VHH binders against f4i9g2. Designs and how they scored, part 43

Target 1, 368 residues: f4i9g2
Amino acid sequence: RSEKSEERRFDQKMSAHGAGIKTSSSAVPFASPKSRFLSKQEKFYPRCTPRLTGPQSRDTPPKRDTGIANEKDWGIDLLNENVNEAGTNEDGSSWFRESGHDLGDNGYRCRWSRMGGRSHDGSSEWTETWWEKSDWTGYKELGVEKSGKNSEGDSWWETWQEVLHQDEWSNLARIERSAQKQAKSGTENAGWYEKWWEKYDAKGWTEKGAHKYGRLNEQSWWEKWGEHYDGRGSVLKWTDKWAETELGTKWGDKWEEKFFSGIGSRQGETWHVSPNSDRWSRTWGEEHFGNGKVHKYGKSTTGESWDIVVDEETYYEAEPHYGWADVVGDSTQLLSIQPRERPPGVYPNLEFGPSPPPEPDLPPDQPQ
Short names: E, the ipSAE of ESMFold2; O, the ipSAE of OpenDDE; V2, 0.75 times the mean of E and O plus 0.25 times the DockQ between their complexes.

## First folded at step 22 (VHH; framework vhh_3k1k_2)

Design y6 (at its last look DockQ between E and O 0.30; V2 from the best seeds 0.00; counts 0 for: pae O 7.5 > 2, unsure alone 64.1 < 65)
Fold by OpenDDE, look of step 22:
Structure y6 (fold): chain B 368 residues (1-368), chain A 124 residues (1-124)
Amino acid sequence: as target 1 above (368 residues)
Amino acid sequence: QVQLVESGGALVQPGGSLRLSCAASGFTFSSYAMRWYRQAPGKEREWVAAISSSGGSTVYEDSVKGRFTISRDDARNTVYLQMNSLKPEDTAVYYCAAPHRPWGYDRYTYSDYWGQGTQVTVSS
């Protein structure tokens, strides 16, 4: 249906007027002030290009650690641009700085920076390398490598890494840390090596461990320990330590503890071997029944023995002091690494890993 | 290469004295403790004496205490065993031992460098 039109209108008007007044105002010639543009010769003070103070490095071996250092302590500073620079300082020392960006076909990305220096006489040298890696799968890695030699002949090497990976099947996130350090004396038959590792998952599973070795002339020591938490309350801890003295005396201590829900066991051995090969050993064990009773037993090669049940409260750490929440909190730089986009045509390997062996069928509860 | 060369072994009468020497080469002698061992016929090798790297500490098997003296001369890379008041029971091949401790060795691995030994015979 239809229509309508409407029009509306016009209007008009008006008017006019007038008047002419001539006023003659005499154009006083405004004398254009010659703006003396004093060309301030901006004395281009040669911007003292900040003397790129060459990177400074440590001239001493690293200290032994009680654990794996956090990422913030490593001072990871990756250059954003590809750099290849070298120079000589006023003191005759030399330095270099390099950075790069490696791209792989499978979405792999690696950013790295490397720097180093050498003294004028070549007696001291150092190198530091940082890297970050990622791919499209969610893999992230942050790492550091440092090495050096000083004028005293001491040499050292250290590395640190943290990795984030996601299990393709379970989508469970895992963070792993590792560190290795070693140092050698230039003046003495002395050196040490330490290896640390930590593994965490989002379910509370935690593994920690360390291997330590050291020597000072005829003295040596060896240390291993490990901790395992299953995230469900099961705990395993163990240590194994030994040392050798200058005269060939050896001694050691080892123990293991296993606990679950207040029930568990501890066992250990302390031993020493004299230079004449006489061996002494003490072995001990504890059974914790979860009811406030502990069975304690032990023996020694000297004829000591005990076997007793005592009233004792069981103390154990059911959870790690430093766990998933903690490591996530301390891995900010790692987590900030940007993943690369999935390349076209790349698909997750859906290869079904072998199904975990079926949990052994708990034997049917024999009917009481 | 590490070498240990024992010398000074002889036939002596009971109550006699001998001085054994072990010349060492191929390692920093002054940095290591040195030891003497002996092996009698049909017996296992037994520890006799040890001296620290500094020479400041010495230890002896009970059977030789007061009779034997271990000493060292670092300038000559030599360890000595002065044996006094020798007994027939001291008859053995005497060996010098230097520690072989490679870097990263396991605590269960214990090895030494050994010389060829020197024969000591105490007989009437």
Scores: ipSAE 0.018, ipTM 0.284, lowest interface PAE 7.5, mean pLDDT 79
Fold by ESMFold2, look of step 22:
Structure y6 (fold): chain B 368 residues (1-368), chain A 124 residues (1-124)
Amino acid sequence: as target 1 above (368 residues)
Amino acid sequence: QVQLVESGGALVQPGGSLRLSCAASGFTFSSYAMRWYRQAPGKEREWVAAISSSGGSTVYEDSVKGRFTISRDDARNTVYLQMNSLKPEDTAVYYCAAPHRPWGYDRYTYSDYWGQGTQVTVSS
């Protein structure tokens, strides 16, 4: 039962959007595409126990987006004796475990353990290596490397490291953690790679970040981010995420913030590019003056713009939630590594001026 | 080693049809999306059409929608561009391309493979 419709039509009116920004606005998040791996990951990481005759098998890829594990999460336990054992499990799969140590120049010592397994038909295989390194400079390192493949054709690789060293310029102790993870599907056109790092020094300097890449069918994506605390109140955080299709559509989101003592800025961009290279983008920014006033501004390629000052409390993370005291407390195994005893008459040399370039190192000798 | 060779360009009257072919070698063709570009005299190269590696998705520039059709034959390692209702504005050198995305960590490691082009001329 409709009324007689209005015969008059009128055009759409343009309106300004300058005041549409919320007081706490920041960059719109951009989510990375997710892998479609079917995984039933167990929480228990089996290692040789005193009563077992071999290691347990591993046949699933690692999970994405889990960050860097603590040394406790790995449960690193290196044997004091050299081991070289192999056997066959009841299901016909084979296993091995071995351990040893390498010695080198300047007090270098590496204690290591390696284990692995292989299914009876060879369709799945895994390897796990653990190590501790030290030398007379005070360098200490814990490390893990794992790899495998399963009967579905999935393959993966991951590493984790935790390092103590003296910074050559400042002589401050540093603890650094890093991880890499990589997986490739055997059944889907899919794979991913992640690199993570965290660095800390004794005066509160902290740097963290990640580089991620992935592909799922016809879409690829990247995610990079970083944060930096100078230990004296300055903070920088940033992200840069983007994706593309095989057909040429690309899109992304990035933002950055810098703050010191309640004063600083945030800014970002959301963008899209069509296959013919036509680009849309929207940029935004905030300037925080430390007095309860915030200048908010932005524009887009379609003509949107705003430029306002609002009353707004400034909040930002002025100190890392996880810093030097935390990483020292979580690195007790690293810190407890005992270097080799110095022989009589061997003295450290003092080096002044430019540090030597890094060199690939081998143990002096490793007789078979 | 990688080669993309276009063929099928010709002189055609307005309203006519042509089918361009691009034969690929030196890589696993079925793993690559394929694209057509064109460059008219005095103009920059412009994108025309693309087809996914599976062949299940296609995208076209607005000026050719409904007139051009991209397709692929993985058994012959060939991508095609069927061009119908040709206009003088379609006169250009047509290129095929394959976006090459090696396993890597950064958008700066991307490269594309290109053919040498085939001339299409639409005039009376």
Scores: ipSAE 0.320, ipTM 0.758, lowest interface PAE 4.1, mean pLDDT 78
ESMFold2 (binder alone), look of step 22: mean pLDDT 82; pTM 0.837

## First folded at step 23 (VHH; framework vhh_3k1k_2)

Design z1 (at its last look DockQ between E and O 0.01; V2 from the best seeds 0.00; counts 0 for: pae O 17.3 > 2, unsure alone 64.4 < 65, placed apart)
Fold by OpenDDE, look of step 23:
Parts: sequence; C-alpha cells; structure tokens
Structure z1 (fold): chain B 368 residues (1-368), chain A 124 residues (1-124)
Amino acid sequence: as target 1 above (368 residues)
Amino acid sequence: QVQLVESGGALVQPGGSLRLSCAASGFTFSSYAMRWYRQAPGKEREWVAAISSSGGSTVYEDSVKGRFTISRDDARNTVYLQMNSLKPEDTAVYYCAAPYRPWGYKRYTEHDYWGQGTQVTVSS
C-alpha cells in the first residue's frame, strides 16, 4: 500500500520589485498588539469545596475512587527518566522536573519522578511525585503523591499506593491499594479527608473500607464503611454515618450485615439528637435462616416496636464485585515491576518465621 | 375484645414433653403473627418463638431451637407450642402474645395482647 509522499513544491517566487522608500515617518504608534495572551488561567478550581451533603445512603456497594491519574495517564516513564530540569515561564511562573534512583539493601530499588510548579508570586504551588519500589522479597509498590496550594490559601494533598507483597502468615500473594485525600480551605474553617483501602489475596479474601470526614465551620459529617469477604462465603458489611449541623442537630445511621451460606443477620440503628438534646433512636434487626424465613424485629425510643416472622427471600453478595481476578487484571503496571538482579550468593533468608502454632482448631462448636 | 387464653402448663420431669395451647378470640387470628414468651422467676420476660400469619415462617430462641415447635390452627384460632426435651431452665410462665396490628408493629399507644400465662415447671 504505496503511501504517495506528495512533495508540495513551495515555489519561491522572489519578485524583486524596488518600490521607492518614501520615508514618511508618520510614527504610527505601534499599537502594541495587546496579545490577549488569554493566559488560560488554569482556573485552579478550588478543590476544597467541602461536600456539605450529609451522609447519603448508598444503594450500591461503595467503590474506591481516588481520582488520581496513574503514571500511564501522565506519560511518566519511571524506568527511563534521568531528568533534572527547571525553568521559568514567560509569565514568571517556574517549573521543575526531576527523577532519581535509590538503591538499598536486599535488592531494594526505588525509582521516582517528581515535578512541580510555582506561580510568579509564589502564592500557588503544586508538586507531584511518582514512585516505583521493589526488593528481592517480591515486594512491589507503585505510588503517587500530589500536593498543592492556591492563591486563596487552599491546600490539598493526595496519595495513592498499590502494593504487591507476600502475606507473612499465609505466604499468599496480596495486593493492597490505599488512597488518602485531604483538602483545607484557606478562608474558612473547612476541610475534608478521605481514606480508602482495599486488600486482596488469591484465595478470595477481600477487605475494603473507607473513612470520610468533612467539616465546614460548625457543620461536620462522618462516613465509615467496610466490607469483608473471607473467600469461603462469609461476608461482613457495615456502614456508620453521622452528621452535625450548625443548629446543633445530630443524626446518624449505621448498619451491619453478616452472612454465610444464605444464613445471616442485619442490624441497624438510626438516631437523631435535637438541639435541645432530645434523642431519638430506632434499632432494627433481621435474622435470615436460609429457608425463606426472616425474623424481623425492632424498637424505637418513641415506643415503636415490632417482632415478626415473614416469608422473605434473602439476598446478599456472597462474593465481592471486584475481587482478586479483577485487581490482578488492573495491576499490570504493578506486576510488571522487575526486581533487581539477584546478587550472586545472596539467598533470601527465608526466615520462615515459626508458623504461628496452628490456632488450636476450636473444637467444632458442638451444636448445643 | 381481644382475648388470649393459654393452657397446657404442668409439672414435668426433665426430658419430658408438653404442649401449650393459646386460644385466641376477638380479632382476625389468621391475619396475625403469633408469639410465645416466657418469664422465669426473677427474670425478664423473654421471647421464645414466633410464627407468621401464614404459618409458613417460624423462628425460635437459640436456647429452644430443635426442642420447641410453634404451630397454628387458624380454624380453631389457636397457636401451639410443642415443647420437647424439657430442661429445668425452661421453668417459667409461658405467655401467648398477639401484636396490636396484624403486621406485628406497635406504636407508643399500642400494646401487644397478652394472655394470663400458663405455668410450666420442669423438676425432678
């Protein structure tokens, strides 16, 4: 397939015509082209808008959302970058880019790249650091840290980490993801914080959770949730959310779900406290027997109560929506990390720490 | 007027069996989940078993699971508690209860309906 290279011949017609230099000096004021350098003021969108929205019930299981772009998205090559550059832009802003390679014992290697910028007046700055770590034990890590401050005094910090390691107890490969995000207002008593974590192993054990906090002056909210899958069918899910308003009203909602092989329980509480300290609460529970029978019970501080047996099908997620296979599939970059070549003669001290004595098989709870 | 009348309580030896009955009147029995409670001397009244309005669902306190069976006869407006393998710890006044509402929910001003209770004593 013959890609025709059309050589567009730029004909240089030089025509020389000598027209007379009438010097009329009329100093046409060089209207300095107001180069509307529309400095795309990258609208530093104040990342600090505290989510004023109290905890909302989620109809779907919580998912991790770090909002942090990965190395690939930024086109960062940690393997090949030996850069140490800095410059000043025309607007007076400055930038830097640097990379490094740290070596340590046990085949430890850390490759990192860092970049950042600062406004001309120094009022705004940002930094991003990317790293890749490994050692001879099979440890691998990818991470990102981002931070910044804007001219309004708002500050933000974000980090994301993905780690592959061998579990000390099970000797199973584990992938762990974690993220932390925070922002603070420079003008208000406002900020938010989020912590996320995910842990996976090859047997299907999965742990997920998040802690979220936000504050705007006298308003605050908290959200915590967790999911645990043992890989054998046991599931634990829980949420705990509460908020406080400027008026002094407090409210919260929490629930827990435990299931194994279609049998399990749900429990929860909803409460509120009025500004005058009047407390209302409602507690509820469900016992699921795996045979289409559910015992539902509950009470409130207002004298409401129920205790009923109903025919109801039990629905729960026996497996995580995002499990080991998924995380492995999404961890290509992490898995691609190559450890340093093993120095000759350095045998990994497989200090098999003494296997904790097998927890005595708790005698099968004799069905009392 | 709603009435619940328990019967069948007796003195029995450990390992024995009893069948308690609760005759209901004054409401649409078939529309209501029914419950058994017991109260031992010096203890609070505790839930023992429940049966749905349809009779399709039954639940039991852990201590009585496998030993007690709750059932209902809507034609007779009666709920039963078959008690097998009785233990001294089962000694109590047993009460039949119906919720104020068919769905088993009560508000502050609403109370469950209770019978007078029937004494079950398990002793050697």
Scores: ipSAE 0.000, ipTM 0.196, lowest interface PAE 17.3, mean pLDDT 76
Fold by ESMFold2, look of step 23:
Structure z1 (fold): chain B 368 residues (1-368), chain A 124 residues (1-124)
Amino acid sequence: as target 1 above (368 residues)
Amino acid sequence: QVQLVESGGALVQPGGSLRLSCAASGFTFSSYAMRWYRQAPGKEREWVAAISSSGGSTVYEDSVKGRFTISRDDARNTVYLQMNSLKPEDTAVYYCAAPYRPWGYKRYTEHDYWGQGTQVTVSS
């Protein structure tokens, strides 16, 4: 199978989607250990106290499982003037604020603002950068990057962006949102990283997903999921979650569903691997025929098996609850970005915006 | 360069005891979980025991539980396997291993570090 097929891994769910009379399993819930890292940050978070006229401190670290914020949640307010200011607060901490813009080929313009602070002893610091980008292909981008560290050695990093562009193949306008978030403890072997994305086009195509990783001392966990709506009634959703310990115990759940007009399937697997590589597995599936009949089947490595047809209503989310009209309404600042004035007779090249950066499997102790 | 060196293998009578050692060098020992494996003649290599990087958690294969004890001494960069109540079926070459566990979005292991093994023979 291709990489796109790989993202459709199956996971057994506790919800009504896949549950049946013989589907009880030993492997719930899907354990992501609670990180103590964020609690320490909240308790011992150093405070930078700016002067009344200087920029205010923006040292809020990212939180797990919060998805992609709306543009208004950031409060992006780019300055019209170029600024380069710095100062010292009454508590001895320092701050700076700067702004500018960069110009490039094909009408490219990036307006940006950057701010930051440091404690008086230099043990904690933070930065936050905002930007607006545009070019003559109709590309627009609104973005934020923030990072910081505290005196305990905890560190964090977050990016957020919202993009308008024309899709190369469909020529439809697309709005895409994404976020990357990470936090890392300085006092224990703990940290997490998340990558989120949402993509929308004017005909109802919608793609959403997340890839997550975390570690707390002796345990690590991963979560991946995706949703795809083609805008014509086809829906694909999937989840793949797994965890492991340093000692070699591993466990996980995966599931997938595909539906169109009440016809489709679900399937999944719950599994456990002992340190000696012994694998227990339980798989299940459902075929929905659109007539009130559902074929349910499954088996396990311990010999359990079922294969039955039942009378059951088919339920699935046929359309995204948040789609093109919603994202357009929530993207006012992005859509208001004014491109550079084009000289007469100049036409854009056909690059259709910048290529996304590579998305490597880097640890949270390295920027992605 | 990473090295793991096992020692302490010997010929021993059934019911006897033996302590294996695995000295580690070339990496930060306290950051790694450590494992013991064994390979008997004509059999596949099998996992025996593991100890967490902190030393706070241990786990054993069922046939050795209660008889074998894994431990570590971070000051000496050494992991141990105390083997009591030895049986002829414990005869094997014993290997220590340090699993490489990369921090990353996509879970996989690139390399495990292995020792050269030490022979344990249990016969009367």
Scores: ipSAE 0.169, ipTM 0.674, lowest interface PAE 5.9, mean pLDDT 78
ESMFold2 (binder alone), look of step 23: mean pLDDT 81; pTM 0.822

Design z2 (at its last look DockQ between E and O 0.01; V2 from the best seeds 0.00; counts 0 for: pae O 10.2 > 2, placed apart)
Fold by OpenDDE, look of step 23:
Structure z2 (fold): chain B 368 residues (1-368), chain A 124 residues (1-124)
Amino acid sequence: as target 1 above (368 residues)
Amino acid sequence: QVQLVESGGALVQPGGSLRLSCAASGFTFSSYAMRWYRQAPGKEREWVAAISSSGGSTSYKDSVKGRFTISRDDARNTVYLQMNSLKPEDTAVYYCAAPYRPWGYDRYTEYDHWGQGTQVTVSS
């Protein structure tokens, strides 16, 4: 039903009254006393242009086993303007700072900043470079390169990269992180190399790994490990370690773990070789049946052998501790990169995504 | 001396059942996990089933799961393999394996004690 109601019109008319009061008040021109403010010439003491304090020396070697640091940890500071500055400090050391902006025809954009320094005698030097890259395809990249040499002759190099791109096969967004680090002694036959990588996609696919090499005179070590998560519950983990001592002893340890839905296997080998070339080895395996039973087996070159079924619960990590959500959260700067608009006439070259960066050539001195 | 004697092998029709027995001697049977293997003509010997020393845990090859049952009688020093729903693909010489060492026997054949085997043939 209908209900209509009410109108209220309130009219109120209030009245116009015009009163014209003309008051003529004769503005007596107050003679503004010409106060002779003696303009004290404030001696503009030339503000000593703050001596552009050169960048502080950041010539610290990278730390081992630190993995891939977060964006925040790298202190990426890209200058918005083209800067080209250099100076000499009171101690005779020199510094430089430069920045640039490169544009490509295909929508490519690269902003970069570089700084460095050198000691007065040239015995020590350091350089740091930061860059931001993008193109119209959605490709985004952040990177850092650091290098240095100290007065003792030690040298180091480090690079870190984060890349956002579309996976060629899945068309899914992928974030890839990588780091390479190396240091060499100037006084000893010593050095180390580390390669780290992390790959993530929005479906939960995750790949992580590292290759580590080191040498100290006659001692050497090798370490490799990898983790793979398919995003559906399948997990692969593996390690492979090897070392050689000054005495000529060699030893190694490797294992692999594969699991899906509580079912899986573990296997491994531990071995050592004496200076006399005597080899000892132990191999082992586990089959997990998902029913609280585990088949365990193994043998050694010393005559040890076992094959048993035991009641044992299966424990494994079905998901990565650090996955897609985490890497997205930690890649704010990467994600904030604004791509250029697609240039007119530029068609997506079905060119297969950038070939994975060539596997960095193993440092030449690593024995194949 | 460790001795294993398999028995119960026969010719059976597809879908048939057999029970294999393995009589063990020469070691403390109750302290060891036991295993059945089989070897088809022209193929490598393959693991079929295992049972823990206590009998509380059993495991099977995927192809025999739900069809085969391993069990043990420690009083008789005997391990059994009940085979149901037999298929032509189950045709093989079946072997009982005992451990070489007190902690169990090895997946690797060089560390196991073996019987002479018993022939199982599944044919229409």
Scores: ipSAE 0.006, ipTM 0.252, lowest interface PAE 10.2, mean pLDDT 80
Fold by ESMFold2, look of step 23:
Structure z2 (fold): chain B 368 residues (1-368), chain A 124 residues (1-124)
Amino acid sequence: as target 1 above (368 residues)
Amino acid sequence: QVQLVESGGALVQPGGSLRLSCAASGFTFSSYAMRWYRQAPGKEREWVAAISSSGGSTSYKDSVKGRFTISRDDARNTVYLQMNSLKPEDTAVYYCAAPYRPWGYDRYTEYDHWGQGTQVTVSS
C-alpha cells in the first residue's frame, strides 16, 4: 500500500459521489508528475569517489507529493559508539560524522548521529541527523532531519518522525508518523512546503492529513485535507484546495463528508473570485438517510438550483486501508528500541492532568 | 514598519490626465505585487489595477482598461498609476495597497497594507 494508492482512492471517491458537481478549479501547481512512493536510497557510493571517503554527497532537493515514508525506506542506522570523524575526498570536498547520547529525567535517552559534507568551493553542502529516543513511560521515537543547498542555489529541509506512546486518556498504545519537506529554488521565485501526519491507536482510531503550499513566480496554491476513523464505524473526511495569482484572481474547491452506519452527509463548494471581488460559486450537498434515499441539493450564483430525492445506494470508505496492524508491522525498528535499564523500585512519574481523546482536524470554515 | 504614501491627486477637467505615485517603505518592495483601489463618495472601495511583483503582468478593472496604466520602479520603491482620459466617475480617493503574502502564508493569515489615499477630482 502506498501514498499514491491512498490518493487514487481519494480521487475515486470524489468522482463516484459527485453527481453533477464541478471538480476543483485550482490552477496549475508547479510540480513534476507524481512518482512512485519511494525515496531514493542513499546507501551506495559514487564511482568517482574512493571507497571509505565518508558520507555520500547529497546535493539535490527532495521530491514533492511522496507522503510519509516507512522507517525501512530511510535505512536509519545509528552508530553504537561516540565518534567524531572528518575527512577530505579526492575532489577536495569535505565530510564529517559524529554521534552522541543525551540523557535526562525519567529514563530519557536520545541516541543520535549527525553527518554532512561540503564541496571544495563551499557552493554546496548538506547535513543529516538521525535519532532514537526513549524513556520509562513507554515513549519511543525515531527521527531524521536533512538539509542542504547546491551550487544552483536551491535549498531544502526535510524531517520525518515516528513515535510510540500511550494515550493519556485511553491508556492505549499509539503510533504517530509525521513528515515535513520543503525546497526553494535558487533561480526562480519558487518553492514548496508539505507537512503530512498519520496517527493510529490499538482500537482502530486513525487520523491522517496533509498541509501543502507551493509558489511559482506569480502563482500560489494550497491543499489541506484530513480524514478520521474512530474505529467504530464513524468517518470524517474533508479537503480544501485553493490557488491565487498575484494580480488577485483566486479559486478553489472544498468538500467534506461524515458517515456512520450508512447514514451521513457530503457537502462542498467550488468558487472563483476575480480581482474586483466578483465571486462565482456553486455549493452542493447530499444527505444519506440509510434507507436507499439520498437528498441532493445545491445552488450557484448564476441561478442554478436543485433539491431532489433519489433512490441510490450509499458508498463510502468505512475503514482505512492502512491501519494499526499495518503500522505495527512496518515499525519494527521503533518498537525494538531498548529503554535505559530501570533501577529496582523506580516507577514512572504520573501526569495528573489527563486530556480528552484527540478530535480530528475540523474542515476549514467557508471563505468570507 | 510598513508605510505606503500616495501622492499626485488633484482637480482636473474631464479628458485630462494625472499620474499618481505611491512611495513604499518598511518591506522588500520587489517581492510584492502592488494594487490601486479607489473609493468614491458614498460608495464602497473598489479595485482599479494590479501589477505583479516582477512587473511582468498587469490587470485592470474593465471601466479603466485602455485609459489607466500601472507601473513600478523597484529602484525607487514606487508604484505609479497613469490616468488618461479622465471622466467624472473617476472622482475618488485613490489608495495604494500591498497584499501581505509572505512565503508560506496561509489564506487564514492574509492581510493587506494600505496607504492613506490621495484625492482625485474630475469636474467641469
Scores: ipSAE 0.395, ipTM 0.787, lowest interface PAE 3.0, mean pLDDT 79
ESMFold2 (binder alone), look of step 23: mean pLDDT 82; pTM 0.826

